# VHH binders against Probable 3',5'-cyclic phosphodiesterase pde-3 (pde-3): the designs that were tried, part 19

Target 1, 352 residues: Probable 3',5'-cyclic phosphodiesterase pde-3 (pde-3), of Caenorhabditis elegans (q8i0p7r281to632)
Amino acid sequence: RYDTRELDTDPDLAETAVWSFPIFQMSRKHPQTILSRLTYNIFQQAELFRIFKVSPIKFFNFFHALEKGYWEIPYHNRIHAADVLHGCYYLSAHPVRSTFLTPKTPDSVLTPPHPHHQHSSIMSQLSTLELMALFTAAAMHDYDHPGRTNAFLVQVEDKKAILYNDRSVLENHHAAESWKLLNKPENHFIENLDPAEMKRFRYLVLEYILATDLKQHFEIIMTFTERLTEIDVQVETDRLLIGKLLIKMADINSPTKPYGLHRQWTDRICEEFYEQGDDERRRGLPITPYMDRGDAQVAKLQDSFIAHVVSPLATAMNECGLLPILPGLDTSELIINMEHNHRKWKEQIELE
Key: E = the ipSAE of ESMFold2; O = the ipSAE of OpenDDE; V2 = 0.75 times the mean of E and O plus 0.25 times the DockQ between their complexes.

## First folded at step 8 (VHH; framework vhh_rezetamig_d1)

Design g4 (from f3 with S31K; at its last look DockQ between E and O 0.97; V2 from the best seeds 0.00; counts 0 for: pae E 2.3 > 2)
Fold by OpenDDE, look of step 8:
Structure g4 (fold): chain B 352 residues (1-352), chain A 123 residues (1-123)
Amino acid sequence: as target 1 above (352 residues)
Amino acid sequence: QLQLQESGPGLVKPSETLSLTCTVSGGSIRKTDYYWGWIRQPPGKGLEWIGHIYYSGTTYYNPSLENRVTISVDTSKNQFSLKLSSVTAADTAVYYCAREWIDSEGWPHFDYRGQGTLVTVSS
């Protein structure tokens, strides 16, 4: 089913270290296996197969089954899951400037920050189990997404909304259903974890998936900001918080991508929104703002999204040194792209 | 196999509107991976990108032509169209419709293209 030799030599997978990862090119080449292929590469790079004695057979069974469970919808599909996974990998693997990632040696309080503070990666500060959980959660986080918002599901009294009491309906659904899939014997690639590790793994995966709910967006940012001066990577709860920031940033990363990628994601999410608008119309419901196909306001939508959702998180992470800065640059590529893209949308609004 | 075919008048008078339609067969326009574009080649000149449309209706135009160009899509007919207003002799060209994919930098690439149709602007 899978040729690992082919995967190990795939030129597209060799580019996982770049933020401008050609996700759509890879999707065109591998429309049904983009998620499993990328996950394999990332697990290999992090040596997770070796460390946790992961069965390749069960691994591919699970992640292929997972990607098949994503719907063929414009945005919340297996490509998006792969993009979020890539984002988590990129953000964790690259060196960052954050001072709280350096173990506070008691003597370091008195010594002026040595100019040569070796930048460490977030990956180097997380346990291997935490990394496996983060990457797995990224792949799972939108599993079986119907292409409708939580608000829509609640409004129409969808079975999922009823089941989860109108609270984080989609995120609970994604987590529950993907975990059921993982628990199938043929998919159970975590079978060699001890009971404590398995319990911890599940806990982390659930926390990461649930953190992608935009309702918690500002609360998580505030929690991080308030704790910024006290963040200790030796503390499990702080590592969890950092992991949540990574998956959240990855989940909304489109505006921080180069324009060509951002544009394509924008067109896809708009189509998905229009499909919801069409559904609302058919049901005689008010059409949600920006979801009316007949009154497209793409520039305004993106302006608002960048200004109120993406920028607050990106800025918070950037200020604390959690965003990678490539050699030769003064600013993170994410910030450069975000500002550029946002400016283009503002210009478009002025022309309208 | 995907096929694209241009149709429309081959002669347009100055100041009038050039109108072309592209009919797509062998595949649906409702594909998330692609855009549907127009390009042209004036006599003795290189290819010029005019613009493209996503099947949702979102359009992108060449800035040099943006004020005169309108691209539309009819998913029910599996067609998309070009209108170019206020034409001059400079708009004489072979016009092609194409299926496009976009790279990370935003540049359009063509994997399928029509045979092209000559449109002459003359009084």
Scores: ipSAE 0.891, ipTM 0.953, lowest interface PAE 0.5, mean pLDDT 95
Fold by ESMFold2, look of step 8:
Structure g4 (fold): chain B 352 residues (1-352), chain A 123 residues (1-123)
Amino acid sequence: as target 1 above (352 residues)
Amino acid sequence: QLQLQESGPGLVKPSETLSLTCTVSGGSIRKTDYYWGWIRQPPGKGLEWIGHIYYSGTTYYNPSLENRVTISVDTSKNQFSLKLSSVTAADTAVYYCAREWIDSEGWPHFDYRGQGTLVTVSS
């Protein structure tokens, strides 16, 4: 039995407000329940139980079942799901310096805001339904991941690749299977949404999960960059775009974390890659680059990933003021960490 | 209960290679949350971290020792090993193997440690 009073007073969960949240230490304390514990805490902080009349029983039924459906593989497990959820919460809840997020209210327009009011959070600009969809999608986004890439599944003609016609195979699988799990009556914690809210919630969850397919990465960044000077938080499609940036940044966050967290994620993804390479060897297939445990090229892979994937997104978000900036800094902690970690990898390459 | 036990020669001649093996019992070395490390304590001195290995084979070493240290893992035997080359009398110490976890800053912490084995470097 799970007691919400324990969760409401857990001092470990009170630390969700920092980017360097100790996700691995927390998961060692709660190896079977890290995702459900974190999701409960975040739903409580955003008042989602009260606003949507969420049944705690159905909530825990769903998130426990979701959590159990993540595989015991090195990287794409329940800890990663919890980490992405934390990232979505942190990035949405922390005040940011972007002025296009400031509300246009009669009080704000008629009287200049005090200096304490000039910054608001992304969370304050999203609807509560949009927040619930974002956090739920983060928890769902890698559900039932087998520890193999889309390209591998396509190459071996896996049943999922055949079903989804080689397009966003894993991401469609995550969305479909987690939604089927949610629709079981004992898990259906969204039962009190009205029909319009239900339709909107499903649409948002699907859009957030599908946005995590890295094949969409640069299109999403480009769409944001082209609209940047015209973004209007009163427009639903602009809020959706911002939410997509949040889950994407959270999904690939590790290079923007302190070194100790980053290297642990790196060690885990490398082992999962080597497991795919071993599988390819057993099948008589060519070994995918970077997935041969006998020819480790970790620093080169990380340099490329940071330079070509993480940095374009993080710098685009930072330059428009969407990343939190701690007092005393002239840029986001995420950027500082990413540049530090990137330099370490580049130095490693020079030594090799 | 997880147990770690060091084994290897207790006497090594100068300029030779010190070689130790840690056998893990009561649990698997294939643990995603942990690293497998070596520490030593020279006579009358504090503990010195030597390095550790992830079960994938990825290693991290103390910079002061890294040109002489090799740590390896054999998951099929549930073992990991230390080789320290070109030893001198300064390498005389009690050597421990350990299971470690890593904090957010990157520092290792151990929760299980072997009993330790004395290795003496002498002619």
Scores: ipSAE 0.574, ipTM 0.854, lowest interface PAE 2.3, mean pLDDT 90
ESMFold2 (binder alone), look of step 8: mean pLDDT 87; pTM 0.867

Design g5 (from f3 with S104L; at its last look DockQ between E and O 0.95; V2 from the best seeds 0.00; counts 0 for: grease 25.1 > 24.2)
Fold by ESMFold2, look of step 8:
Structure g5 (fold): chain B 352 residues (1-352), chain A 123 residues (1-123)
Amino acid sequence: as target 1 above (352 residues)
Amino acid sequence: QLQLQESGPGLVKPSETLSLTCTVSGGSIRSTDYYWGWIRQPPGKGLEWIGHIYYSGTTYYNPSLENRVTISVDTSKNQFSLKLSSVTAADTAVYYCAREWIDLEGWPHFDYRGQGTLVTVSS
């Protein structure tokens, strides 16, 4: 039971557009409702209730049912879903320095000069339907995650792996099950979309969720970098590509956070990995690298993940001006934090 | 609801190992949001953080003590423990176990603490 007056004035939600948002502190206060509360706040900030005539009752029915369907596992839980949603909001809401997101200026010979420091946000360049799809997809993206990898599910012939023919097993599962949940009449907060909007919304949500499969990681980065000089925000497929970059960066954001947040996410993913390793041992399977709780290799895992996965995406986005840069800084705080955290892990390896 | 209770010998000889156990009741040690820590207070002095453990087994120690400290967890018994090797009279203190959270910078803070147990290092 939600009271929108209380949510609209909740001081815990007052500053959602800060990269260091204290997600764990917020979750400790609201352990069963963190995702629905944060989604409500972000939908209000983007005016999505007004624009799409969203029923608050159906909205909360859906997002609370969604967050209850996340498992009580250390990492792939409702807090991670909320964290990814927050990342999508932050990355879209702030002015960025990219020139292909140019602000609109009237055509006139008497118009004042256009300073190169006028900046727009990614949010201002996406349609409101595209924003609602991005934020909804972020909340859905790991729904019903069992705390096991795609490779594990394939190896043990899990019913989901059989159903999806070993391809993007978890990501297809998240999309299908969360969409079934949304389609229940009591949860159907998108009921007022017209048929064309509904078709487009579904397409976008599916594309965003499927983009979170790390098997597509380098192809998405390569497509973006090869196309960078031709990107046009008036083209739907280019906006979709930008949205995919946002949800991907948000999904793997932890190394770009202040150390205290990064450390907590690291401790959580390590325990989830160790639970898979325990399961592998119990089944008589070889233990997956980095998943043996009796032989912790945390620094090596984090060094490899940052160097080969996070840094390629974050630096590509930063170099083309897609990451917010706070006043007084020469580069994004995401890059600053990532380099700091990466150096700590590399130093730990030298001590080991 | 949550209670922490220290147990172990109150007297330890110099050069030996100080060993304490903390029993957690009214809640589970398998907490995704919290760490389980040890803090001490020498006579007439302030609190000194010793270290803490995540229930996975991952440990973090005060650098000034890390060469002598081992913290472990036994989730089946809902307990965690401290071993401090090569003790001297300077290790005489009241020892507390605690449930801790970490801030955005990574520094530990406690929200629940045991009553404490005096450990004296003496021949």
Scores: ipSAE 0.694, ipTM 0.888, lowest interface PAE 1.4, mean pLDDT 91
Fold by OpenDDE, look of step 8:
Structure g5 (fold): chain B 352 residues (1-352), chain A 123 residues (1-123)
Amino acid sequence: as target 1 above (352 residues)
Amino acid sequence: QLQLQESGPGLVKPSETLSLTCTVSGGSIRSTDYYWGWIRQPPGKGLEWIGHIYYSGTTYYNPSLENRVTISVDTSKNQFSLKLSSVTAADTAVYYCAREWIDLEGWPHFDYRGQGTLVTVSS
């Protein structure tokens, strides 16, 4: 089914180290296997196959089954999952300037910060199990998404909403259903983990997926900000918090991408919103703001989203040095792109 | 195989509105991967991008033409249309409809286009 030699020589997969990863180009070439292909590449780069003795057969069985379980909807599809996975990889793999990633040697309190603080990557500070959990969670985080919001599902008393008591309905659904898929014998690529590792792996995957709920967005940011001075990468809870920030940033990364990518993601999410608006209309419900196809307000939507959701997280991460800065740049590419894209939307609003 | 075909009048008077329709066959206009655009080539000049539309109705126009251009889509008919108002002799060109994809910089590229239709602006 998969030719690993072909995957190892795929020129598109060679670009996983760049933030401007051509996700849509890859999707056009591989519309049914973009997620499994990208996941394979990332697992290989992190040596997860070797470290955890992962069966390639079960690996591809699972991730192919996973990507087939994503709906053919405009935004919350397998392409989005792949994009979030790529984001998690990029943000974890690149060196960052964060000082809390350097182990506090007891003697370092007295030594003036050596100007040459060797930038370390988040990846180097996380365990291999934590990395596998993060990447797996990224691939799983929107599994079987119906293209409707939690609020909509609660409003219409959807079966999922009832099952999960109107709390993080989608995130619970994604986590539960994808885990059921993973537990099938043919998909169980984590079979060689010991019982303790298995338990921890599940715990981490669940925490990461649930962290993508926007209802928790500000709470997580606040928790991080409050603990910033005390963050210790030797502490599991702090590593978990960092992982949550990564997957959250990856999940909402569209405005931090080059304009060509951001534009396409914007058009896709708007269409998905309009589909919900149409559904609300058919049901005689009030149409959710920005979801009325007949009253499109794309620029205002993006302005609000960037200002109130993306920018707070990106800024918090940037200030603490968690965003990569490429050689020759003074600022993270994510911030540069976000500011540029946001400015374009503001200009559009002024013209309207 | 995807096919695009332009239709509309070949002659338009100055100050009037040029109207063209593109009919898409062999594929659905309800594609998440592509945009549907208009391009023109004046006599002796290069190709000029006019604008394109996403199947949701979101439009993007060339800034030089933005105040005169309207692109619309009819998903039920698998068609999209161009209106160019206040035409002058400078708007005489072969007009093409195309399926477009966007690169990382946001520039449109086309992989399929129609045969083109000549529109002459003359009194």
Scores: ipSAE 0.907, ipTM 0.961, lowest interface PAE 0.5, mean pLDDT 95
ESMFold2 (binder alone), look of step 8: mean pLDDT 88; pTM 0.884

## First folded at step 9 (VHH; framework vhh_rezetamig_d1)

Design j1 (from g1 with T104V; at its last look DockQ between E and O 0.93; V2 from the best seeds 0.84)
Fold by OpenDDE, look of step 9:
Structure j1 (fold): chain B 352 residues (1-352), chain A 123 residues (1-123)
Amino acid sequence: as target 1 above (352 residues)
Amino acid sequence: QLQLQESGPGLVKPSETLSLTCTVSGGSIRSTDYYWGWIRQPPGKGLEWIGHIYYSGTTYYNPSLENRVTISVDTSKNQFSLKLSSVTAADTAVYYCAREWIDVEGWPHFDYRGQGTLVTVSS
């Protein structure tokens, strides 16, 4: 089913180190296996197969089953999961300027980071188990997504909303169902973890998935900001917080991508929103803002999303030196793209 | 196999509106992966991209034609259409409808297109 030699020589997978990863090109070539292929590459890059003695068979069983469980909907599909996974990998693997990565000496607290400080990656500061959990969580985070918002599910008293008491309904669903899938013997690629590792792995995966709930978006940012001066990568809770920021940034990364990628994600998410709006209409419910197909406001939606959701997180991370900056650049590619895309939407609004 | 077919009048008078329809068969316009576009080739000139539409109705046009171009989609009929207003002799061309994909930079590419239809602008 899978040829690892082919995967190891896939020219698309060779581009995983770039932010402008051609996710849709890969999807068109591999519409049914984009997630499992990308996950394999990332696990190989991080040496997770070797470190945790991961069975390739069970690995592919799980991640293929996982990607098959994503619905064929416009946005929250296996391509999105793969994109988030890629984002987590990129953000963790590249060197960053963050002062968190340098041991705080009493004298260093008072001195601005010396320009000669060697940049280290977040990946180098996380344990391999934490990395495996992060990547796995990224792949899982929207598993079996119905293409409707938590608010919608709560409004219509969906069985999931009832089950999870209207609290992070989708995120709980994704986590629970994907974990059930992982626990199948044929999918249990973590079988060689010891009981303590297994418990920790599960804990981390759940925390990361739940962190993708936008209701927690500002709280997480605030928590990070408040702890900024005390953040220590030697502390597990701080590493967890950093991991949460990564998966959150990855989950909403569309505006930080090159325009060609950003516009496609925009068109997809709008269609999915319109489908919800259609359902709301059919049910006699008020149509959620920006979800009325008959009153498309794409530019305003994106302007708002970038200004109030993406920019706050990206800026917070950038100021703390958690966003990668490529050699020769003074600014993170994420920021450059975000500003460019945002400007385009503002211009569009002015024309309307 | 996906097929696209252009239809519409081959002759349009100056200042009138050129109207073409593309009928898609062998596949659905309700594709999340592709856009549906129009391209033209004037006599002796290269291909010019006119614009495309996503099946949700979102449109993108060539800035040089934006004020005169309207592209629409009818998913129920598996069709999409082109209207070009205020035509002149410069709009005489073979018009193609195409299935398009967008690269990382935002440039349109097509993998399928119709046979093309000649539209002549003449009094």
Scores: ipSAE 0.911, ipTM 0.963, lowest interface PAE 0.5, mean pLDDT 95
Fold by ESMFold2, look of step 9:
Structure j1 (fold): chain B 352 residues (1-352), chain A 123 residues (1-123)
Amino acid sequence: as target 1 above (352 residues)
Amino acid sequence: QLQLQESGPGLVKPSETLSLTCTVSGGSIRSTDYYWGWIRQPPGKGLEWIGHIYYSGTTYYNPSLENRVTISVDTSKNQFSLKLSSVTAADTAVYYCAREWIDVEGWPHFDYRGQGTLVTVSS
C-alpha cells in the first residue's frame, strides 16, 4: 500500500535528475519498494498517468509484484532494475547536443544560466507511448534473474535453456514472465490503450528487453553507426534504435558513475560470479574465467569490460552528441567518470 | 539487534603481528549492502580508518597502512579479522570493528561499531 502524497513529496526522489543518484542509500531506506517508488516518480514526471489514464491501483499492483519477483542476489536484483530505469530516465530527460534532434521553440525551453550547446532532449523526440514502453521495459528487463549466465544455463541444460533453444535464454525469460505478470487483470495498468497502441507497446517492450542481451551489443552499435548520417527522428525504427542505445547504456552504466557507485556494483557482480563458480565446482565443471573466488581477477575483468564493452557504446553515443554535457565540461561526465575508473583499474593491474 | 565484538591480545611486542577478530551477532556477515571494517584511535588522536572487506573477500585498505594490513572474512563463523604486521609503538590504539556503507564518492561511513579494544605495543 502506497500513499501517493508521500511519494509526491519525497525529497530523496528530487535527486533523479543527477547521474550520481544515490541508488544504494535510497535502497537501504526503501529495501522492498525502491523500484515501484522510482517508477511512480518517473511516470508522474513524464505525465504518463494522465496521458494514458493509468490506474494507480493496477500500476502499484504490477510494479510491486514485479519487484518482489527479483531475487535477493548480489547484482541482478531490484536495485539493478531501479538503477537501469533511472539511467533511461536521466539519459532521455536531459538536453543533448545531437544534430539530428531539432531544437524546441524558444517559448518551450528555458535558457539555463550558462549557454548550453544542446537543443532538445531525447525524451522530447520520442512519443509518450515509446517513453512508457522504455521505462516499463527497463523495470522488467532482468525480472526473475537467477544470478547465472546464459552460457551456464545452456551448459547445465536448464529448463529455460531448453524452452528457448539456447537463444537469448534469460532475456526471453525476463520478457515472457514479466509480460505474463502484466497481463493479470489486477496488474494490467495499460488497459486503456487502444488496440493499435497495445500492439505497439508490446512490440517496443519486447524489443527493448531483448536488446539487453550482450550477444547483440556490437550489432546494435554497428547498426547505429552505419545509419548515423541518415537518422531521422520522424522514422519509428530510428527512434527505436535510439531507445535501444539508452537502455543498453543504462544497463551497463556503472563504469560511467562516480567511483563509489562503480565500486559497489563491481563488488556485487563479482560475488554473483563467484557464486556461479562455486556452483560449477560443485557440479565438477570447469570454472568460468573471472568466477573463481580463489583466484580473484577483478581489475583485469573491469579493464576488459570497460575497454571492449562499455567504452565502444559510450564513445559512440558521446561522439554523436547523445550524452548530456554539464555546463563547464568539455565532454559528458559519463566519459570523464569512465576514464577515471578505467585508469584506476589499469594502475591496479600494474601493481600486480 | 546487530552487535559487533572485538577480541584478541591487548599486548603485542614490537615487530610482531597484531591480530584481532570481530564477531558479528544479531545479523549475518553475508550482507550485499554493507562492508566490514576496522578503525583505530591512537591515544590523544582522532579516528583512523584502516580498511574494510566485502563478504566475497574483496578488500580495500587505507593507503598509509596497506603494506602491513590484511583483513579477512570467515562467513561460516560470522567473523572478520585484522592482521597488522611489523607493529611499533605508533600502532598503540583502541581498535574498533564496524559495519560500513559507502557513499557515491567511495568514502566509508559506519552505523554499528564495537566497544573497542585497547592494543598496546610494548616490550
Scores: ipSAE 0.708, ipTM 0.895, lowest interface PAE 1.4, mean pLDDT 91
ESMFold2 (binder alone), look of step 9: mean pLDDT 88; pTM 0.878

Design j2 (from g1 with I102L; at its last look DockQ between E and O 0.95; V2 from the best seeds 0.82)
Fold by OpenDDE, look of step 9:
Structure j2 (fold): chain B 352 residues (1-352), chain A 123 residues (1-123)
Amino acid sequence: as target 1 above (352 residues)
Amino acid sequence: QLQLQESGPGLVKPSETLSLTCTVSGGSIRSTDYYWGWIRQPPGKGLEWIGHIYYSGTTYYNPSLENRVTISVDTSKNQFSLKLSSVTAADTAVYYCAREWLDTEGWPHFDYRGQGTLVTVSS
């Protein structure tokens, strides 16, 4: 089913180190296996197969089953999961300027980081188990997504909303169902973890998935900001917090991508929103803002999303030196793209 | 196999509106992966991109034509259409409908297109 030699020589997978990863090109070539292929590449890059003695068979069983469980909906599909996974990898693997990566000596607390400080990656500061959990969580985070918001599910008293008491309904669903899938013997690629590792792995995966709930978006940012001066990568809770920021940034990364990618993601998410709006209409419910197909406001939606959701997180991370900056650049590619895309939407609004 | 076919009048008078329809067969316009576009080739000139539409109805047009171009989609009929208003002799061209995919930079690429239809603007 999978040829690892082919995967190792896939020209698309060779581009995993770039932020402008051609996710849709890969999807068109591999519409049914984009997630499992990308996950394989990332696990190989991080040496997770070797470190944790991961069975390739069970690995592919799981991630293929996982990607098959994503619905064929416009946005929250296996392509999105793959994109988030890629984002987590990119953000963790590249060197960053963060001062968190340098041991705080009493004298260093008062001195601005010396420009000669060697940039280290977040990946180098996380344990391999934490990395595996992050990447796995990224792949899982929207598993079996119905293409409707938590608010919608709560409004219509969906069985999931009832089950999870209207609290992070989708995120709980994704986590629970994907974990059930992982626990199948044929999918259990974590079988060689010791009991303590397995427990920790599960804990981390759940924390990362739940962190993708936008209801927690500002709280997480605030927590990070409040702890900024005390953040220590030697502390597990701080590493967890950093991991949460990564997956959150990855989950909402569309505006930080090149325009071509951003545009496609925008068109997809709008269609999915319109489908919800259609359901709301059919049910006699008020149509959620920006979800009325008959009153498309794409530019306003994106302007708002970038200004109030993406920019706050990206800016917070950038100020703390958690966003990668490529050699020769003074600014993170994420920020450059975000500003560019946002400007385009503002211009569009002015024309309307 | 996906097929696209242009239809519409081959002759349009100056100042009138050119109207073409593209009928898609062998596949659905309700594709999340592709856009549905129009391109044209004036005599002796290269291909010019006119615009495209996503199946949700979102449109993008060539800035040079934006004020005169309207692209619409009818998913129930598996069709999409082009209207070009205030035509002049400069709008005489072979018009093609195409299925488009975008690269990372947003440039359209064509993997399928119709045979093309000549539209002549003449009094």
Scores: ipSAE 0.910, ipTM 0.962, lowest interface PAE 0.5, mean pLDDT 95
Fold by ESMFold2, look of step 9:
Structure j2 (fold): chain B 352 residues (1-352), chain A 123 residues (1-123)
Amino acid sequence: as target 1 above (352 residues)
Amino acid sequence: QLQLQESGPGLVKPSETLSLTCTVSGGSIRSTDYYWGWIRQPPGKGLEWIGHIYYSGTTYYNPSLENRVTISVDTSKNQFSLKLSSVTAADTAVYYCAREWLDTEGWPHFDYRGQGTLVTVSS
């Protein structure tokens, strides 16, 4: 099996808390075990093995079986799962400047709160059960993804689309199949949760995975924005909403990464799209926009994706102080990278 | 086991197009993890990166050459190619094909390189 002594001392995993974590370099070193290795590291850092008495044997049985079930396709593979997991860890682990995550003092005329009092992490506000659910859901969220969109599966009447009545087809599939895998006795690393914890854990995992369906994107942002002035981290449903923001930001993180990482994710998703377009051509279907390898429109796709999908979420999180800000920076690294990458795509469009 | 081998004419006339092919053996060019690149070394000079291609067809070029360079891939033949137009004597060099990986800043690093082929630009 895995050698936990080696994993505990791996210097390559020492920097899991940096946004520019070299996920592709790590995956080249450990192409079949990147997800289980990263999940182990993050569970150890959050002390989840100790708190929930997690069997390392069942833990590795599950997460290795999980990563084997990701397909060898360009984008929606085990590296993407590990990348989203890393994003959830990073976004939860660092101090953020949000005032609603730090209980304000009662009305006081003596002194304002010290600036350092404003630097708490989202992780410190979530329960350990909620953290375990978030990290587990991130690892599971694209399990058994075939490299085709929900719309394609509906159009071709795929068995999954029929089963889930065209609603969140892939996301329901990911949740159902990964949960069945978890329930096998040899994989059941959550066996020591009491019945109430088990019910809550399942509920949270399902909510996090289903939140990754982009059809819910703007509704989740709107719900958060409407509640912003009344958010109370002592309320479980408000913590759930914050967790949904984390996994959603992690799931679409690529434009907020340094250019080298963003470029690699872009090249990968484009090839996966072209594979769908090739399939559509073979079937005599209209080729979906941006999926024709003979008519590449990468810069226009990325400009639209950043402007209409990524920026609305990232900006909403940044404006309320939910994005980490590294010492020495005036704003979040995520925003800096996103603006840089967006500008590069817009320049490329102008050269066309 | 992975090997890259350059092929193409060793002599090209000025103003014409230099054309090279790299054949990949012992591995597949359809690799999600790697890029396929061209580098050259003029006589007595250092290595110069020309550009690379992802197997989807997406290309990236050295800005100093980009208006003259075309890199393409043929996944069915496990090959990728270089075309450099409007050549002059300054384009005389040993040309290498390479497999590359990218760091977080986007800089290419190569771990396999072909034997190289000399291309001379002369009348």
Scores: ipSAE 0.633, ipTM 0.870, lowest interface PAE 2.0, mean pLDDT 91
ESMFold2 (binder alone), look of step 9: mean pLDDT 87; pTM 0.872

